# VH-VL binders against DNA polymerase theta (polq-1): the designs that were tried, part 17

Target 1, 171 residues: DNA polymerase theta (polq-1), of Caenorhabditis elegans (a0flq6r38to208)
Amino acid sequence: EARQFEDQHLIFSAPTSAGKSIVAELLSWKVASTGRKVLFVLPYISVAREKLHQIQRCWRRDDISVCGFIGPQASNPNEWLGAVCTIEKAASLTNRALSEDWFEEIGMIVVDEMHMVFDSSRGAHIEHMLSKVLLWNQSALEKVRIIGMSATIPELYRIGKWLDGAKVFEA
Short names: E, the ipSAE of ESMFold2; O, the ipSAE of OpenDDE; V2, 0.75 times the mean of E and O plus 0.25 times the DockQ between their complexes.

## First folded at step 9 (VH-VL; framework fv_imvotamab_arm2)

Design r6 (at its last look DockQ between E and O 0.85; V2 from the best seeds 0.75)
Fold by OpenDDE, look of step 9:
Structure r6 (fold): chain C 171 residues (1-171), chain A 120 residues (1-120), chain B 112 residues (1-112)
Amino acid sequence: as target 1 above (171 residues)
Amino acid sequence: EVQLVQSGAEVKKPGESLKISCKGSGYSFTSYWIGWVRQMPGKGLEWMGYIYPGDSETRYSPSFQGQVTISADKSITTAYLQWSSLKASDTAMYYCARGTWLHYGLFDYWGQGTLVTVSS
Amino acid sequence: DIVMTQTPLSSPVTLGQPASISCRSSQSLVHSDGKTYLSWLQQRPGQPPRLLIYKISNRFSGVPDRFSGSGAGTDFTLKISRVEAEDVGVYYCMQATQFPYTFGGGTKVEIK
């Protein structure tokens, strides 16, 4: 059960982003430290840029390379362990990972503003991307862990159910 | 490609037991629930209930509570609908459909249906 | 249970002409999350149901734009702007705001 918990998907909700972001970043750092890739998915370019700089600063000490996929950018998968992406770029990266056969290198995907799955076209993209992850995990030896950060909403538990029984933490 | 494939047509007599199946493929079976819908000959659609294979949470429509059993085997990505004792009134087409927690009422994929005929 | 009432029972339509189907619920279909879970399904002869519209007005993938949904609260409408031969079948509204989910009685669309 302890092992299961360690691999369980997580949903964090809080009025402000500070607390949940710290937890997500810490968990991501642990994954990156093992040599597996971490994707940070952000809804807006401005937020993605800020996150990129933050993660780069934090992980520099450990010599963990972090790249940004916020605009028209391409990178060799062997050059980074952390990727900060917009929603569209994250979808593109995951598709590449599947087609280029390095999806197993991904250890974690952190999605900010995950509550968007209930609404906009962007939400649909997130759903599509994560659905592929969930399917992958059914037969994978090493699963991709999903961490969702969300606003506090009544239907948060539904995201938990969708993400194969993710643990939901509400602050 | 997401697919739901149901078992073949059944011809039974009253009092017999029956278990029909719905196999899902092309998606994470434990991340979506499977619903069952009855359609009697020449009639409309009736929601029977659903199961969430992830934790086997099952919910029945009041009209079908105690009348049928819904179950799932996630190891083979298959959902089941079964009767302990069939009645002639159980004659109908039965459909399974995939549902999601994100958008209630979004039955995006359906099985081809299983025709069950119960007669003396 | 929420009762869904559809009208008309049958809708004979000339090819190329519009069709309109009404669905009324016995109570508001606005969920506590603020969403309205009203869907429209199409069932062609000899086929399983097919999703057309979800959450009142969202067309499902692959659904032609001649299909549109509208409404609010307890009154909903499915419109076909130009009926085609392939549109023949029975249409159902369905609410998923409250369990158990319930269907309308269906509206049979046929060509005159």
Scores: ipSAE 0.866, ipTM 0.927, lowest interface PAE 0.5, mean pLDDT 94
Fold by ESMFold2, look of step 9:
Structure r6 (fold): chain C 171 residues (1-171), chain A 120 residues (1-120), chain B 112 residues (1-112)
Amino acid sequence: as target 1 above (171 residues)
Amino acid sequence: EVQLVQSGAEVKKPGESLKISCKGSGYSFTSYWIGWVRQMPGKGLEWMGYIYPGDSETRYSPSFQGQVTISADKSITTAYLQWSSLKASDTAMYYCARGTWLHYGLFDYWGQGTLVTVSS
Amino acid sequence: DIVMTQTPLSSPVTLGQPASISCRSSQSLVHSDGKTYLSWLQQRPGQPPRLLIYKISNRFSGVPDRFSGSGAGTDFTLKISRVEAEDVGVYYCMQATQFPYTFGGGTKVEIK
């Protein structure tokens, strides 16, 4: 039908990111291990840089290449399976994936601070990017899974509804 | 490009049934609401109800509860507005509009309208 | 149901002059999430409605900056700083804070 249980989008909320981070990292590693791309979307350059180095270190033992889209970076999609991006760079990268015909290589998008989708300025980039994923998934054989990490807010169920019935885990 | 395309104008007699359509394209149909708005000749706008095609949740404004049926077919990205027995007072222009969960009241795309005329 | 009352019913305006449309709700439009879901729509002659403004003051994409919205609670205003010929039509306020969503009665803007 619209999607399978294993394709279901997930949103994790908790007071701290520690438990959410390890679950997202395990899920993303499993996707990357199958040879499909994972995009990590973070709101701040400094946090994204730290995440980039963390993921690069963790995935090196499996020979999985990770690139940053937060400054000087590799541009060729053949050179990486993991991408760590700021919000604006992730929006640009997904637009590029559509225009250059490699969107089907993306298996997962992990969005940190997902609640920022409600932000009047930067939220539009998240909304636009994820709307394209949702449209892609309507007809794609290989769907993109969205994993969100969010602050605990009352409006979180609206994001779950918007993301085609995403499962919301609150702690 | 997001687009809502409605079925063509209808001329009907009282007591007949009618089903008009609103086909959405260029977006994930199951991720947004579709609402129906009536505009009687020379009058303002009235919300009739809406459907969320993702789970088929449907809500009706009180004045339209029991008067119409709102439905959707996800496989062809189409929403429907349906009468089992038309009345002359159903003569109006009917619009569909897309709404979002992220910003209530943001109905950003509208269909072109379907004129329904009910007369003897 | 929340009743939305618009004034004036008709606003004939000289080209290039400002127009101001008021909308009052029968109860507060502040949602439990702290936001106010008050929108303004434009309906040009023979056309479907078009979104201008949402959440009181946010201009929708492609809407000229001569349109502005303001207000709080139960009292809201749409302003057109300089009316152009293309602005002729009927303007509606609409609340989406509480179902059923309801419109104001409309304000016709026309060029004198």
Scores: ipSAE 0.575, ipTM 0.836, lowest interface PAE 2.0, mean pLDDT 89
ESMFold2 (binder alone), look of step 9: mean pLDDT 92; pTM 0.937

Design r8 (at its last look DockQ between E and O 0.76; V2 from the best seeds 0.00; counts 0 for: pae E 3.4 > 2)
Fold by OpenDDE, look of step 9:
Structure r8 (fold): chain C 171 residues (1-171), chain A 120 residues (1-120), chain B 112 residues (1-112)
Amino acid sequence: as target 1 above (171 residues)
Amino acid sequence: EVQLVQSGAEVKKPGESLKISCKGSGYSFTSYWIGWVRQMPGKGLEWMGYIYPGDSETRYSPSFQGQVTISADKSITTAYLQWSSLKASDTAMYYCARGTWLHYGLFDYWGQGTLVTVSS
Amino acid sequence: DIVMTQTPLSSPVTLGQPASISCRSSQSLVHSEGNTYLSWLQQRPGQPPRLLIYKISNRFSGVPDRFSGSGAGTDFTLKISRVEAEDVGVYYCMQATQFPYTFGGGTKVEIK
């Protein structure tokens, strides 16, 4: 049960992003430290740029390479362990990982503003991307852990159900 | 590709038991629920109930509570609908459909249907 | 249970002409979470149901833009701007705001 908890998907909800972001970043750092890739998915370019700089600063001490996929950018998968992406770029990156046969290298996907999954076209992209992750996990030896950060909304528990019974933390 | 494939047509007599199946593929079976819908000959659609294979949570429409049993085997990504004792009035087409927690009422994929005929 | 009432029962339409189907619920379909879970399904002869519209007005993937949904509260409408031969079948509204989910009685669209 303890091991299952360690691999369980997580949803963090809080009015502000400060607390939930710290937890997500800490968990991501642990995954990256083992040599597995971490994807940070952000809804907006401005937020993605800020996150990129933040993660780069934090992980520099441990010599963990972090790349940004915010605009028309391409990178060799062997050159980074952390990727900060917009929603569209994250979808593209995960598709590449599947087609290029390195999806097993991904250990965690952190999605900010996950509540967007309930509406908007970008929300649909998140749903499709994560659905592929969930399918992958059914037969994978090493599963990809999903961490969602969300605003406090009544529908939050349904995200938990969708993500194979993710643990939901509400602040 | 997401697919729901149902078992073949059944011809039964009153009093017999029956278990029909719906196999899901191309998606995470435990992340979505499977619903069952009855359509009597020449009639409309009736929601029977659903199961969430992730934790086996099951809900029945009041009209079907105690009349049928819905179950699932996630190891083979298959949902089931079964009767302990069929009645002639159970003659109908039965559909399974995939539902999501994200959007209630979004039955995006359907099985091809299983025709059940119960007659003496 | 929420009762869904569709009108008309049958809708004979000339090819290229519009069609309109009404669905009324016995109570508001606004969920406590704020969403309205009203869907429209199409069932062609000899085929399983197919999702057309969800949450009142959202077209499902692959659904032609000639289909549109509207409404609020207890009154909902499905419109086909230009009926085509492939549109022949029975259309159902369905509420998923309250369990058990319930369907309308269906509206048969046929070509004159």
Scores: ipSAE 0.887, ipTM 0.933, lowest interface PAE 0.5, mean pLDDT 95
Fold by ESMFold2, look of step 9:
Structure r8 (fold): chain C 171 residues (1-171), chain A 120 residues (1-120), chain B 112 residues (1-112)
Amino acid sequence: as target 1 above (171 residues)
Amino acid sequence: EVQLVQSGAEVKKPGESLKISCKGSGYSFTSYWIGWVRQMPGKGLEWMGYIYPGDSETRYSPSFQGQVTISADKSITTAYLQWSSLKASDTAMYYCARGTWLHYGLFDYWGQGTLVTVSS
Amino acid sequence: DIVMTQTPLSSPVTLGQPASISCRSSQSLVHSEGNTYLSWLQQRPGQPPRLLIYKISNRFSGVPDRFSGSGAGTDFTLKISRVEAEDVGVYYCMQATQFPYTFGGGTKVEIK
C-alpha cells in the first residue's frame, strides 16, 4: 500500500518531555478535529489521570469529548473522540473495538513511555496491542497512526523497525 | 492468533529442485523476521538463515550460503526455502519460525515442519 | 561461530523430582548493548520446538513457573523444579548475541 509521509509512525525520544508532548498533542488534536478517535496510553494510573485532566481542559474549547479508561471509573459516555487509558485498559479497549467493529474509527494511538514495550511483565500488552494495529493497517482503508514518546535507550531503533520503519526523532 | 503453516512433506530424487513454503497469518507479515531451521534425522537444530519480508533483507548462516535460497512474497504472506539441486544429505525436517526486532533470539512461533526426503 | 555445549546429554529423572540442564558458550554472550541473548527451547517428541525462556531468565507466555533460567557470561542453567510427564523431550539452549545464531547439542529429559 502506497504510504503518505504524514501518516508514518513517529517516535519521539528526549531527556525532557516538554517538546515531545507538544508535538504529540498537536498531532492528536488534528486527528480528533477530523472526527476520528485518539487513544492515549500511559503506564500508571496517577499519570494517566493527570493527562486526562490536561487533555480534557485543552480540548474542551473545541467541544471534543475526552474520557478515561483508568482504574475504577464506571462512567460510560455514549460517544468520545479522546480516550486516556492505562496500558491494560488500552489493550482491553482496542480488543473491544475489534469485536464491536469500530476499530476503523481509531485514527491514532499515542503511547507514552513506549520503551515499556521491553518490560518483561507489562510490555506484552503494548506489543500485542500495537501488533494488532500493524495487522489492521495492512488492508484497512482507514489506517491507524502510532505516535510514541520514549526514553532514550539503545534498543529504540528496533522499535522503529518493528513499527514499519517509524521515524525516530532524538533530542 | 499467530500461525505459521508449512507446505507438506516432499519425496525427491537427487538433482531435483524444490521450493517449500511457510505461510504466516494473524500478524503483520512485513514487521517480523522469518527464520529457517534444519533438523537432520536424529540430530539437533541448525539455523539456515532468515528474511525480513518488509524489505527482503536476508541473512544466511555461512554453511548454507549459496546452498539454498530464502525468499518471501508479502502479497500472500509466505516465506520460501528453495534448492536448485537437492542432495541426499538434504534429507531433514525443516521448520520456519517468526522472530522479532524487539527481542533478539526470541522466535516465538514455529511452523509444524516440512519433512524433505531425498533418495534415489 | 559461538559453540554452545550442553550437559548432560541425557537426564533421566524420577517424576516429581528436579532436573537441571547446563549450557556453556565458547565466549561471552553479553551483547555490546548490555543484554545477554540466551534462550531455552523445548522439543517434545514429534513436535516443533517451542520457546521456554528468553534473555536468560524470562519465562515466555504460557510457560509454567516450574521452569527457571539463570546464569551469566558463558554459563547458563535451565531448571525444572518438579518434572511432570509432559516435560519429556529435548531441551536446547540457543544464543542470539552474535550471528550466526547457534544451538546447543540438546539434552534429553525422560522419566525413569
Scores: ipSAE 0.340, ipTM 0.740, lowest interface PAE 3.4, mean pLDDT 87
ESMFold2 (binder alone), look of step 9: mean pLDDT 92; pTM 0.937

## First folded at step 10 (VH-VL; framework fv_imvotamab_arm2)

Design s1 (from r5 with heavy chain G35H; at its last look DockQ between E and O 0.85; V2 from the best seeds 0.75)
Fold by ESMFold2, look of step 10:
Structure s1 (fold): chain C 171 residues (1-171), chain A 120 residues (1-120), chain B 112 residues (1-112)
Amino acid sequence: as target 1 above (171 residues)
Amino acid sequence: EVQLVQSGAEVKKPGESLKISCKGSGYSFTSYWIHWVRQMPGKGLEWMGYIYPGDSETRYSPSFQGQVTISADKSITTAYLQWSSLKASDTAMYYCARGTWLHYGLFDYWGQGTLVTVSS
Amino acid sequence: DIVMTQTPLSSPVTLGQPASISCRSSQSLVHSDGHTYLSWLQQRPGQPPRLLIYKISNRFSGVPDRFSGSGAGTDFTLKISRVEAEDVGVYYCMQATQFPYTFGGGTKVEIK
């Protein structure tokens, strides 16, 4: 019963990002505390670096390692539980997780500005990455949960449908 | 790799029933639409309708409402097009195509087609 | 239902020369979300249709850059800048702005 809710994908929508980041961070902290990897996907390098430092500070209290996949920064996949990535780096990292057989270690992917899936130049990276998660979840014992944060747009319900009926919280 | 594989050609007589299939693989079957498209011999394309296997929502073109049934079995990732009583005018090639909520009209993958011949 | 009208019905072209196909809709194809869901499909002899262009002008992955789409509202054009032998087939426009989805009647492209 309650397990069904924990596997449900979520989308948080608001005119600004205030408040929605806190919920995603708490949910992701819970996942990381169980020893499963969390990926944070952000569209811009500067925002991603700020998020990286923020998460590193917050999770250091619990000895949870967080690294960045933003530029020439890399660590062994087994040496971190949190990863802050730009869109293109997240797509590459998930491809590497599949090819190197550690995709099952991923418990959650948090996508900021998820409405960018509609972007003509960068949206395909988000779509392809999340499509692999959806396929993985069809047969996986340990599923990956998708958490999205999005601007309020008229097309938002389409993303919810696509993500197997994700719960949309709109403010 | 995403694939849509349709059932083989059928030769039938008027009044017989028929169910043809479209099996999707290589993607999350419940996340995408399956559309059916008819092409009569020597003619153009006609949209028949769709099913969204995620919630079983179906929609039919008015031209085909009541003439066919579209269904799916998500446990075997298969969509179906079914007639209860075939007519000679049902002779055609039938295609399934994958659609998406993200981009309407983006039919990115197509089945190979199922030729249905109805003759008395 | 939105009626889609294609011209010409047949377009014999010399290899290496351009081809242009027109598609007109009986009403605007602008969706309430601001997008125009006009697609172009190619059907080679004996093959299923394949997607070339979506949302007026976006080439689908793997489609050669000699194919381009343009237009707005009710008038749309597909161009092939230099026709190759593999381009022989029937081309369809399709609207997905509202149900029922409807296709144009098709334009046959042949090498003369």
Scores: ipSAE 0.557, ipTM 0.835, lowest interface PAE 1.9, mean pLDDT 89
Fold by OpenDDE, look of step 10:
Structure s1 (fold): chain C 171 residues (1-171), chain A 120 residues (1-120), chain B 112 residues (1-112)
Amino acid sequence: as target 1 above (171 residues)
Amino acid sequence: EVQLVQSGAEVKKPGESLKISCKGSGYSFTSYWIHWVRQMPGKGLEWMGYIYPGDSETRYSPSFQGQVTISADKSITTAYLQWSSLKASDTAMYYCARGTWLHYGLFDYWGQGTLVTVSS
Amino acid sequence: DIVMTQTPLSSPVTLGQPASISCRSSQSLVHSDGHTYLSWLQQRPGQPPRLLIYKISNRFSGVPDRFSGSGAGTDFTLKISRVEAEDVGVYYCMQATQFPYTFGGGTKVEIK
């Protein structure tokens, strides 16, 4: 029961991004500190770059390597614990993890602007990517935890239902 | 690869009970709806209801409420449609389809169908 | 219940020619979340239904671009720009804005 709670997916919804981002970053840091990989998924290159620098600064003290997959970039899967990605790069990275048999190394995926799943081409990519995570988790010994950050929207609970009963926090 | 595989054709008599199945694979079974759709011979499609295997939430069309029971066993990623007492009018093809909370009406994957024939 | 009315019942077409199917709902299909949950399904002879279009105009993965959906409110249209032999079958519109979900009566597309 305790393990189930710890592995429960989370959706945070708030008008301002500061509070939910801090929580997601803290949870991610905890996972990275155990030696498991964390993916940050951002919708735009500009915000991804900003997040990359932020996470690098924050995790530097703990010697946790953070890499960016934003545009034309390549990194060795064994050289980082934190990855900041655009949606497309995140999808590519997760596919590689599956094909190269290191998906079990991933502990958490943080998705910003999660509400995009309801209506956008990017949302379709997010859905496809996370659907693979959900499938993986069905038989995995150690599950990948999904953290979604969302704007305040109607029927946000639907994302929670889709993510196998994720806890939804609305502010 | 996402697949829905349904049980084989059934030939029954009026008054008999029946339980047909729909097994999902290639996706997280507990994260998506399973819908049941009836198609009588030479007729159109009729939505019967759905089940969400994640928490067993079930919803029926008023036309089928009390007439059938929809259930699921997530341990074997299988959904069921059952009758306690079949009628001749239950003769039809029955399809299961996958749905999602994200987009209502997005029935992206379908079973091959189960033909149920009820006759004296 | 929302009643979905399709026209025509049958659409005989020549190969390479366009086809158009209409679907009208008895009430608006705009959901409270702002989206319109109108889908189009194709059922080839002896096969289960197949999703073509969702939310009025979005083609499902693998669906050829000769299929297109349009409309708003209560009036919707499925168009096939160039009918091919494999397009023979029955087409259904479906609303998922309100429970119970309901289908149109179907339109049979045949080759002349």
Scores: ipSAE 0.881, ipTM 0.938, lowest interface PAE 0.5, mean pLDDT 94
ESMFold2 (binder alone), look of step 10: mean pLDDT 93; pTM 0.949

Design s2 (from r5 with heavy chain W33Y; at its last look DockQ between E and O 0.81; V2 from the best seeds 0.00; counts 0 for: pae E 3.8 > 2)
Fold by ESMFold2, look of step 10:
Structure s2 (fold): chain C 171 residues (1-171), chain A 120 residues (1-120), chain B 112 residues (1-112)
Amino acid sequence: as target 1 above (171 residues)
Amino acid sequence: EVQLVQSGAEVKKPGESLKISCKGSGYSFTSYYIGWVRQMPGKGLEWMGYIYPGDSETRYSPSFQGQVTISADKSITTAYLQWSSLKASDTAMYYCARGTWLHYGLFDYWGQGTLVTVSS
Amino acid sequence: DIVMTQTPLSSPVTLGQPASISCRSSQSLVHSDGHTYLSWLQQRPGQPPRLLIYKISNRFSGVPDRFSGSGAGTDFTLKISRVEAEDVGVYYCMQATQFPYTFGGGTKVEIK
C-alpha cells in the first residue's frame, strides 16, 4: 500500500552538506510529531553536540523533547522523542531498546556520514546496528525507517541495495 | 545470532528430482544474498551460483547454468537448490553461504552442509 | 574464469611452528573499485568452511591473531605464526573480484 512507500529507506548524497540536512530534518520532525522516537547518529562528539543544539532549538516550538547520548549522560526512554547519538552510543541504545522491549517506539534512524559504514575502525557499529533494524522490520507491525546522509562515493549503490532497496538521491 | 540451517542428508536414484533447503535466521533475509557451493567427495569447493532473496535476482556459474535451479521463499526465510533429474555425478556435499553487498566475496556464515548421494 | 593456484597441496607441520600457504591468481584481483576481493577459508575435518581473512589481510571476527594474510595483485599468502592442534584442516583461497567466483585447490595443514 501507500504506507509501503513512506517506509522506504532513503539515502541523500551531495558534494556538500547543504540540502541534505533540511530534508532529513523535515522527515524526522514528521515522525516525532506522531509520537515515535527519532535517533540521529553522528560520527563525532563535537558535531553531535552542535546537531543536538540545532534540533533542540528547531523542535522546541512544538514541545518535542530532544536529548543527547553523546557521553556518559543517559536518559529514560519515556523522556524524549529525539535522540542525538554518537555511533557507539546509538548502537548501545538500539541494543537496549531490543532487550528492554521498546524498539517498536522507534520510528526513524537518521545516519549522518553514512559512508562511514566502510570505515575500518567504526563501520562495524553502523553495519551491526542497521542490520538489527532490518531484521526487526522483517516481522514488525511498526517498522523503523532509515534515512542516510552520505558523501558522494562510487560504493553508494551497494549501501542502497543492502538497505533493502533504499532510494538514493544524488546531486 | 546468524544461522543457516540446511535440510538433512538425501539418498536418491538417478533420474529423481530433489529440492534441498537453507533456512536463514537471526538477520534480515532479504538484505543479503545466499550462495550455493558444491564439494564433491574428496575434492575442493566450487561456486554454483547465488540468489538475492529480496527480488529473486539469480546468477549461475556457467558450468551449472541449466543444471540446477536456485530459488528462495522470503516468507519463510529459506533458499533452495533444486534438480529436475539427478545424475550419479551429483553425489556431493552442498553448502549454502550468506554474502553481503558491503564487501564482495565476504561469505561470513555457512550452513552445515547437505550430503546428497545418488546411486542406483 | 580466474584460476586460483595454491601451494603446497599438503603442509605437515610441527606444533608451535609456522605454516605458510601461497595462492596465485591467473589475473590481477584488483577490482575496478580499487579493492582486492581475496579471502581465505578454513575447513576443519568434518565441518563446513569458515571465513578467516577477507580483502587480503582483514581477520574476520573471532579469528586468532596468529592468522595473517598478505599479498597484492596476483600473489597472496596466508601465514599461521604458531600452528596449534585446532588448526588442522584444509585452507582455501577464494576470489570474488570477477564472476564466477573461484576457489584455489586447497592446502591441507596437518600435524607431523
Scores: ipSAE 0.294, ipTM 0.731, lowest interface PAE 3.8, mean pLDDT 87
Fold by OpenDDE, look of step 10:
Structure s2 (fold): chain C 171 residues (1-171), chain A 120 residues (1-120), chain B 112 residues (1-112)
Amino acid sequence: as target 1 above (171 residues)
Amino acid sequence: EVQLVQSGAEVKKPGESLKISCKGSGYSFTSYYIGWVRQMPGKGLEWMGYIYPGDSETRYSPSFQGQVTISADKSITTAYLQWSSLKASDTAMYYCARGTWLHYGLFDYWGQGTLVTVSS
Amino acid sequence: DIVMTQTPLSSPVTLGQPASISCRSSQSLVHSDGHTYLSWLQQRPGQPPRLLIYKISNRFSGVPDRFSGSGAGTDFTLKISRVEAEDVGVYYCMQATQFPYTFGGGTKVEIK
């Protein structure tokens, strides 16, 4: 039961991003500290770059390598524990992880603006990517934990249902 | 590849019980719900209800409430539709379909159907 | 329950010609979340239903671009720009805005 709770997906909803981002970053740091990979998925290049610098600065003290997959960058999958990605790059990275047999190294995926799954083309990509994660988790010994950050929207519980009964926190 | 595979055709008599199955594969079974749809011979489609295997939430169309039971076993990624006592009017093709909470009405994958024939 | 009414019941079409199917709901299909959950399904002879369009106008993956959906509120239309032999079958509209989900009566597309 304790392990199930630790593996439970989480959705944070708040008008502002400050509080939910801090929680997600702390949880991610804990995962990275165990040697498992963490993916941060951002909807925009500008936000991704900012997040990259932030995470690099924060995790530097612990000698945790963080890389960016935002533009035309090619990083070695074995040289980082934290990856900050745009949606498209995250999808590519997860596909590589599956094809190259290192998906089990991923411990957590943090998705910003997850509410986009309801109607945007970007949301379709997020859905497709995370659907693979959910499938992986069905047979994995060590599951990939998903953290979704969302704006305050009606029926947020639907995302929770989709993410295998994720715990939804609304501020 | 996402697939829904249903159990084989059934020939029954009135009053008999029946349980047909729909096995999902190629996706996270507990992340999507399974709906059941009836199609009587030469007729249209009728939504019967759905089950969400994640927490076993089940909802029936009023027309089918109390007439059938929808269940699921997530350990074998299988959903079920059952009757305690079949009637001749239950003769129909039954389809299972995968639905998502993200987009209502997006039933993207369907089983091949199970034909149920009830006759004396 | 929301009643879905399709017209025509039968649509004989010459190969290469367009087809149009209408679906009308007894009440607005705009959900409280702002979306309209109207879908179109195709059922070929002896086959299970297949999703074509969801949320009025979004083509499902793998659906040819000759299929298009439009409409708003209570009136919806499925169009096939150039009917092919493989398009023969029964087409259904379906609403999922309100439970129970309900289907139209179906429109049979045939080749003349």
Scores: ipSAE 0.858, ipTM 0.926, lowest interface PAE 0.5, mean pLDDT 94
ESMFold2 (binder alone), look of step 10: mean pLDDT 92; pTM 0.936

